# Ledger of designs, part 27: miniprotein binders against q9bqp7

Target 1, 240 residues: q9bqp7
Amino acid sequence: VPQNWFPIFNPERSDKPNASDPSVPLKIPLQRNVIPSVTRVLQQTMTKQQVFLLERWKQRMILELGEDGFKEYTSNVFLQGKRFHEALESILSPQETLKERDENLLKSGYIESVQHILKDVSGVRALESAVQHETLNYIGLLDCVAEYQGKLCVIDWKTSEKPKPFIQSTFDNPLQVVAYMGAMNHDTNYSFQVQCGLIVVAYKDGSPAHPHFMDAELCSQYWTKWLLRLEEYTEKKKNQ

## First folded at step 21 (miniprotein)

Design Qh18
Fold by OpenDDE base, fold request of step 22:
Structure Qh18 (fold): chain B 240 residues (1-240), chain A 104 residues (1-104)
Amino acid sequence: as target 1 above (240 residues)
Amino acid sequence: SPELAKELVQSVEWLLKEVEELLRMGDLWYAAWMARMAVDFAEDTGDPELIRRVAELLVRVARIAGDPELVEEAIRVFEELARRNPDPEIREIAEEAIRRLREL
């Protein structure tokens, strides 16, 4: 049990978007400060087993691709991920804010993969927006807040070149999502709260993306795990 | 090295515990995902008993989920396991898992 319990949901906020919510998605810039990011907390609190498995995976990939091939692969994964997020931001942004849609960004297997998910996405409230939890003292950059099948979600988009996703991005994904939820729900820059999460894994070959929906109950369970990771991080920093 | 082999086994055992926790939480999709990864890492051990345990867990997850897509993904994992392994015992484990999954 976390020593410093804090709720994921804010009882002072409504689950219903206020009619006064701007039609334009929020895009709060991430400020670089001394406050740790969600990603940093998760990376620095990985278990020895997670670290070992990631290294083992890396070694296997190097054996298959060679060292240079693995570097190229890694670079391509990051580039493809970035382009995919840029394309999604363009798709989900209102037409008025659309810089000239690079049509080339839209012609990807990943975009094809998520088309069926995008049909169920509406009411976009935030895109690539920073969140800060002032009390728990962490920050993050969330991909998207939107309604999925009528439920307001924090949506996190992932890319996979193979049916087996990049292992680094998979172990703590649910924790990342709920960390963003909890921060947003207590960030004064947001007037609303979220109770659900959605992880979408897009595939390079255009095969249908897999949506993983997390209801409020599941999110609450992962929130407890997140708090434990945050406490571990805080303790490690005190001992350095 | 024997030390690396031991650490790999311990890490797979950790994954199995994580899958059980995910099942307890009701996150069946992520349980299946982690179980598929566990099969890949268990294969690297060459230990048929560990592979069997992981295979049984993945089959159980797929059964609980009742999702045809998860079942098909699990079948693909075991087909590949059977294809890549010359060890008859590992092949039998994979083939048995496929049989069980097809009965769902």
Scores: ipSAE 0.781, ipTM 0.903, lowest interface PAE 0.6, mean pLDDT 90

Design Qh19
Fold by OpenDDE base, look of step 21:
Structure Qh19 (fold): chain B 240 residues (1-240), chain A 104 residues (1-104)
Amino acid sequence: as target 1 above (240 residues)
Amino acid sequence: SPELAKELVQSVEWLLKEVEELLRMGDLWYAAWMARMAVDFAEDTGDPELIRRVAELLVRVARIAGRPELVEEAIEVFEELARRNPDPEIREIAEEAIRRLREL
């Protein structure tokens, strides 16, 4: 049990989103503070086994691609991910805020992959929006808050290359999502709360994306794991 | 190196425990994903017994999940395992896993 237990859900906030469909998704800028990001916490608290597996994967990839090839691969994966998120933000943003859609951004296998998921996405409340948990002292940038099949959730978009998925992007994803949920639920910039998470794994080849839906119970279980990681991070920083 | 082999085995054992926890949590998709990854790393050990244990776990996860897509993904993993390994014992493990998955 975490020493510093804090609830993922805020009892002071109504579970029912106030019916005011915000006409415009929230986009709160990330403030550069001394506050650790969710990503930083997760990266600094990886287990020895996780680190080893990632290093082993890296070594295998270098053996296959060469060092320069691996660097190029990593850069391309990062760029593709960025472009995919930009494309999704453009798609999910209201038409009036759509800057000139770079049609080239929409022509990707990843966008094709998520089309069936996007059909079930509605009521977008936030896009690329910063969240801060004031009590637990962490920040994050969430991809999307929207209704998926009528359930309000934090949506996190991931890119995967079949048949060799990038292991780094998937290991702690559930923790990342619940960390964003918990932060948003206690961030004063938001008037609503989320009870569900959704990780969408988009595939480069355009094959149907996988929707990993996390209900409130599963989110609560991962929240406990997140709190333990956050405590570990805090302890490591005190000892530095 | 013997040290690398030991660390790899330990990491696979860790993955097996994580999969069991994910099953307990009811996160079947992530359990399947992690189990597929465990097969990949178990292959690197060359230990047929470890590969067998991971294979059995992946089959169990796929069975519990009852999702055709997860079954197919598991089959693909074992087909590739069989293709890449000249060891008859590893091939047998993979083929048996495929048979079990096709009966789901």
Scores: ipSAE 0.798, ipTM 0.910, lowest interface PAE 0.6, mean pLDDT 90
Fold by ESMFold2, look of step 21:
Structure Qh19 (fold): chain B 240 residues (1-240), chain A 104 residues (1-104)
Amino acid sequence: as target 1 above (240 residues)
Amino acid sequence: SPELAKELVQSVEWLLKEVEELLRMGDLWYAAWMARMAVDFAEDTGDPELIRRVAELLVRVARIAGRPELVEEAIEVFEELARRNPDPEIREIAEEAIRRLREL
């Protein structure tokens, strides 16, 4: 149980989008500041076991691929993830952002993998947008806020090469989503709130992506775990 | 080394606890995902007792979830476990798990 509990939802805000709201998704720029990011907090509060398992996975990959092979693998995974996010931003907001669309971004197994998800996504309210929790003092950059099957969600897009998950990102995915959710709900740049989360795991081979929906109750339970991680981070920095 | 082997066992035991917490929270997809990962690392220990504990947990998670795709994914994990391991005890653990999953 965290010592300094704070609610994930804001009673002063609507949990429903207005039908007449602007069609241009928000893209709040990330600003330089001294408060920690969600990813920084999570990276700095990994358990000894998480660290050990990540290192063991790395060593097994290096044994299989060689050091140069692993470095190339890691670089390619990062690049493909970045391109995937860029493609999704372009697909979800082509009208208000006149950015050049790279046709090679759209020719990937990951994009094929999410097609069935995208047909259920509507009402895009934010894309690649910064959030700040003004009371708890942390920041993040969320991927997307949109309706999924009629539920307004913070949506996080993840890439995976079946069947070998990337351990770090998969352990903490739900905490990342709820941390962004709580921050958005208490960020003065946003006039609405969100109560649900969606993690979409896309596959390199084009296999149908997995939509992992998190309702408000599940988000509240993960929120408690996020608060503990943030508390651990804060205490760690006080003692340095 | 002996120290790394002990840390691996402790880390698998930590994974088991995380799966139980995910079950308590009702996040069955994440529980199944983490249980499958636990099987992989339990295999790495070579300890049949630990492999059996993780196998039983994955079967239980799949049973609770009641989703055909999660059952199929669990079966694939145990089919691969049996193929990779010459140890008859480990193969028996995998085949028993597959039998229980197919009866779902």
Scores: ipSAE 0.803, ipTM 0.915, lowest interface PAE 0.7, mean pLDDT 86
Fold by OpenDDE base, fold request of step 22:
Structure Qh19 (fold): chain B 240 residues (1-240), chain A 104 residues (1-104)
Amino acid sequence: as target 1 above (240 residues)
Amino acid sequence: SPELAKELVQSVEWLLKEVEELLRMGDLWYAAWMARMAVDFAEDTGDPELIRRVAELLVRVARIAGRPELVEEAIEVFEELARRNPDPEIREIAEEAIRRLREL
């Protein structure tokens, strides 16, 4: 049990978006400060086994592709991920805020992959928006808050070139999602609460994306694990 | 090195524990994901006993999940395992896992 327990859900907030919620998705900029990001907390609290497996995977990839080939592969993965997120932001943004839709961004296998998921996405409340948990002292940048099949979710979009995803994006994804949920639910910049999470893995070849829905109960379980990681991070920083 | 081999085995054993925890939590999708990854790393050990244990776990996860897509993904992992391994024992493990998955 975490020593510093804090609830994931805010009892002072309604589960229903207020009818007064702006039609335009929130996009709060991330402020660079001394406060650690969710990603930083997770990266610095990886287990020795996670670190080992990541290094082993890297070594295998270098053996297959060469060092330069692996660097190129890694760069391409990051670039494709960035372009995919930009394309999704463009698709999910209201038409009035649509900068010139680069039609080329929309012509990707990843966008094709998520089309069936996008049909079930509505009521977009936030896109690429910063969240801060003031009490627990962490920040993050969430991809999307929207209704999926009528349930308000924090949505995290992932890309995979192969049926086996980029291993770095595989570990701790549920923790990232619930960390964003908990922060948003207690961030004064947000008037609403989220109880569900959705991880979507998009495929480069356009094969149907796999949605992983996390209900409130599952999110609560992962929240406990997140709090333990945050405590570990805090302890490590005190000892440095 | 023997030390690297030991550390790899320990890391696979850790993955197996994580999968069991995910099953306990009811996250069947992520359990299946982690189990597929565990098969991939277990292959690197060349230890048929460890590969068998991981294979059995993935089959169990797929069975519990009852999702056709997760079954198909598991089959694909074992087909690749069978194709890449010259060891008859590892091939047999993979083929048996495929048979079990096709019965679901």
Scores: ipSAE 0.796, ipTM 0.909, lowest interface PAE 0.6, mean pLDDT 90
Fold by OpenDDE base, fold request of step 22:
Structure Qh19 (fold): chain B 240 residues (1-240), chain A 104 residues (1-104)
Amino acid sequence: as target 1 above (240 residues)
Amino acid sequence: SPELAKELVQSVEWLLKEVEELLRMGDLWYAAWMARMAVDFAEDTGDPELIRRVAELLVRVARIAGRPELVEEAIEVFEELARRNPDPEIREIAEEAIRRLREL
């Protein structure tokens, strides 16, 4: 049980979009401060087993691809992920703000993969927007806040080249989503709250993406785990 | 090294516990994902009994989830396991898992 309990949901905020909500998605810039990011907290609090498995995976990939091949693979994964997020931001942005859509960004298997998910996405509230939890002292950059099948979600977009997800990007993904959710729900820059999460894994070959929906109950359970990771991080920093 | 092998087995055992926790939490999608990953790492041990335990867990997760996509993903993992392993015992584990999944 966390020593410093804090709720994931803010009872003072409504889940209902106010009619006065701006039609333009929020894009709050991430400020680089002494405040740890969600990603940093998660990375610094990985278990020995997680670290071992990631290293084992890396070794297997190097054996398969070679060292140079693995570097190229890693670079390509990063680049493809970046381009995919840029394409999604372009797609999910209001048409009025769309600069000439680079048609080349839209011609990807990843974009094809998520088309059926995008049909169920509406009411975009935030894109590539920073969140800060002032009380718990962490920050993050969320991909998207939108309605999925009529439920407001923090959406996290992932790319996978193979049917097997990139292991490095999949560990603690639920914790990342709920960390962003909890921060947003208590960030003064946001007037609304989110109760659900959605992880979408897009595939390079254009095969249908797999959505992982997290309801409020599941998010609450992961929030407890996130708080424990945050406490562990805080303790480690005091001992340094 | 024997030490690395031990650490691998311990890490797979940890994954099995994580899958059980995810099942308890009701996150069947992530349970299935973790279980598929556990099969891949269990394969590296070459231990048929460990592979069997992980396979049974993945089949159970797929059964509980009742999602066709998770069943097919599990089948794909076992097809790959069967293809990559010359050990008849491991192949039989994979083939049996596929049979069980096809019955769902």
Scores: ipSAE 0.799, ipTM 0.911, lowest interface PAE 0.6, mean pLDDT 90
Fold by ESMFold2, fold request of step 22:
Structure Qh19 (fold): chain B 240 residues (1-240), chain A 104 residues (1-104)
Amino acid sequence: as target 1 above (240 residues)
Amino acid sequence: SPELAKELVQSVEWLLKEVEELLRMGDLWYAAWMARMAVDFAEDTGDPELIRRVAELLVRVARIAGRPELVEEAIEVFEELARRNPDPEIREIAEEAIRRLREL
């Protein structure tokens, strides 16, 4: 149980969908700060077992690919993820910029994979936008805030090279989503709040992406786990 | 080494507990995903008893979820487990899991 519990939602904010003028998605720039990012907090508070399994996976990959092959593999996965996020930002931004981005960026199995999800996404409020929890003092860069099937969500896009939904490199994606949600709900750069999350797992071969919807109750349960990780991180830094 | 083998077993047991927590929270998709990953690491131990425990957990998660796509994904995991392992005990575990999943 966290010693310093804090609510994920802000009762002073509307949770109703609304259009802001000029109806362009927010893109708050990430500022260089000394406060920790969500991903840094999660990385530095992994359990011993989580670290062991990740290292075991890495060693199995190195045995199969060689050290140089593994380095190329991880570099390529990073680049594919970056390209995927760039493509999604382009697709979800105002249409006048679509032709100005490379058409080849839009030709990928990952983009094909998410097409059925994108048709259910509307009312885009933020894209690749910084969030800061001004009370708990952490930052992040969220992928997207938009309505999915009529519900306003923090949306996180993930790539997978297998048609099976195995995300072998991370256990903490839901914590990342709720940490962004809590930060956005308490960040003065945003006038609205969100109560739901969506993790979308896209597949390299173009197979239909999996939409993992997290309602407010589930988000609240993950929020408690995020607060424990943040508390653990803060205590570690006091003792260094 | 023996120490690394012991840590692997302990880490698979940690995954089992994480899956139970995800079930308690009602995150059935993430529970299924983590259970499928647990099968992969349990296979790496070569321990049929641990593989059986994880297999039974994945079957239980699929039953609780009641979603055909999760059942199909679990079946694929066990089909691959059987294909990769000539050990008749591991093949029996995989085949029993598939039979139980098809009854759902």
Scores: ipSAE 0.796, ipTM 0.912, lowest interface PAE 0.7, mean pLDDT 86

Design Qh19
Fold by ESMFold2, fold request of step 22:
Structure Qh19 (fold): chain B 240 residues (1-240), chain A 104 residues (1-104)
Amino acid sequence: as target 1 above (240 residues)
Amino acid sequence: SPELAKELVQSVEWLLKEVEELLRMGDLWYAAWMARMAVDFAEDTGDPELIRRVAELLVRVARIAGRPELVEEAIEVFEELARRNPDPEIREIAEEAIRRLREL
């Protein structure tokens, strides 16, 4: 139970679009300051079991690939994720033109994997946009805010090299999504709010991506867990 | 080392508890995702009793979810478990799990 509970939704905000909303998605710049990011908070508050399992997985990969092989593997995974996010931002942005895009960026199994999801995405409101929770004092950079099957969502895009991801999944993706949602709903740069989340896991071989839809009730349950992680982080930093 | 083996078992037991929490929350997709990961780490312990407990949990998650794609993903996990393990007890755990999943 968090000591200092705060609501994820903002009752003072309308869920209706403002008539003066911009014709293109918002892209609020990330400002470098000393307040913690969502990913920093989550990284520094992993349970000891989560840390152990991640280290165990790393050691197995090092045994199989060697130290240098694992370093190369890690770099490739990072690059693939970066290129995937770049491609999706380009595809979803109305200001991008085809001649301004790297055609090889758009030719990947991951992009093929999400095509059926993208058909259900519309009304893009934000892309690669910074959020700040001005009361709880944390920041983030969300991937996308758009309607998915008619429901406005914070959408997070993930890559996996296996069609059925098994050991490379992250424990904390839902917490990341709800932290961004809570921050957006209490950030003066945004005039609207979002009540649902979506995590999309794309596969390298082009197999259909798995959508993980999170309705408002599920988001509220994950929000409580996020608040606990933020409290733990804050207490750690007080003692430094 | 014996300390690392003990911590691995404890971490798999922690995963079992996390999957139960996800079931309680109704996050069946994430419960299945995490249960599949738990099978992988349970296999790493070499402990057939722990592998059986995690296998039974994944089967239960798939049954509760009632989604064909989650059933197929679970079957694939157990097919790989059986393929990688010569131990007859572990193969039997995997084969029994597959039989139960196919009856869903």
Scores: ipSAE 0.795, ipTM 0.915, lowest interface PAE 0.7, mean pLDDT 86

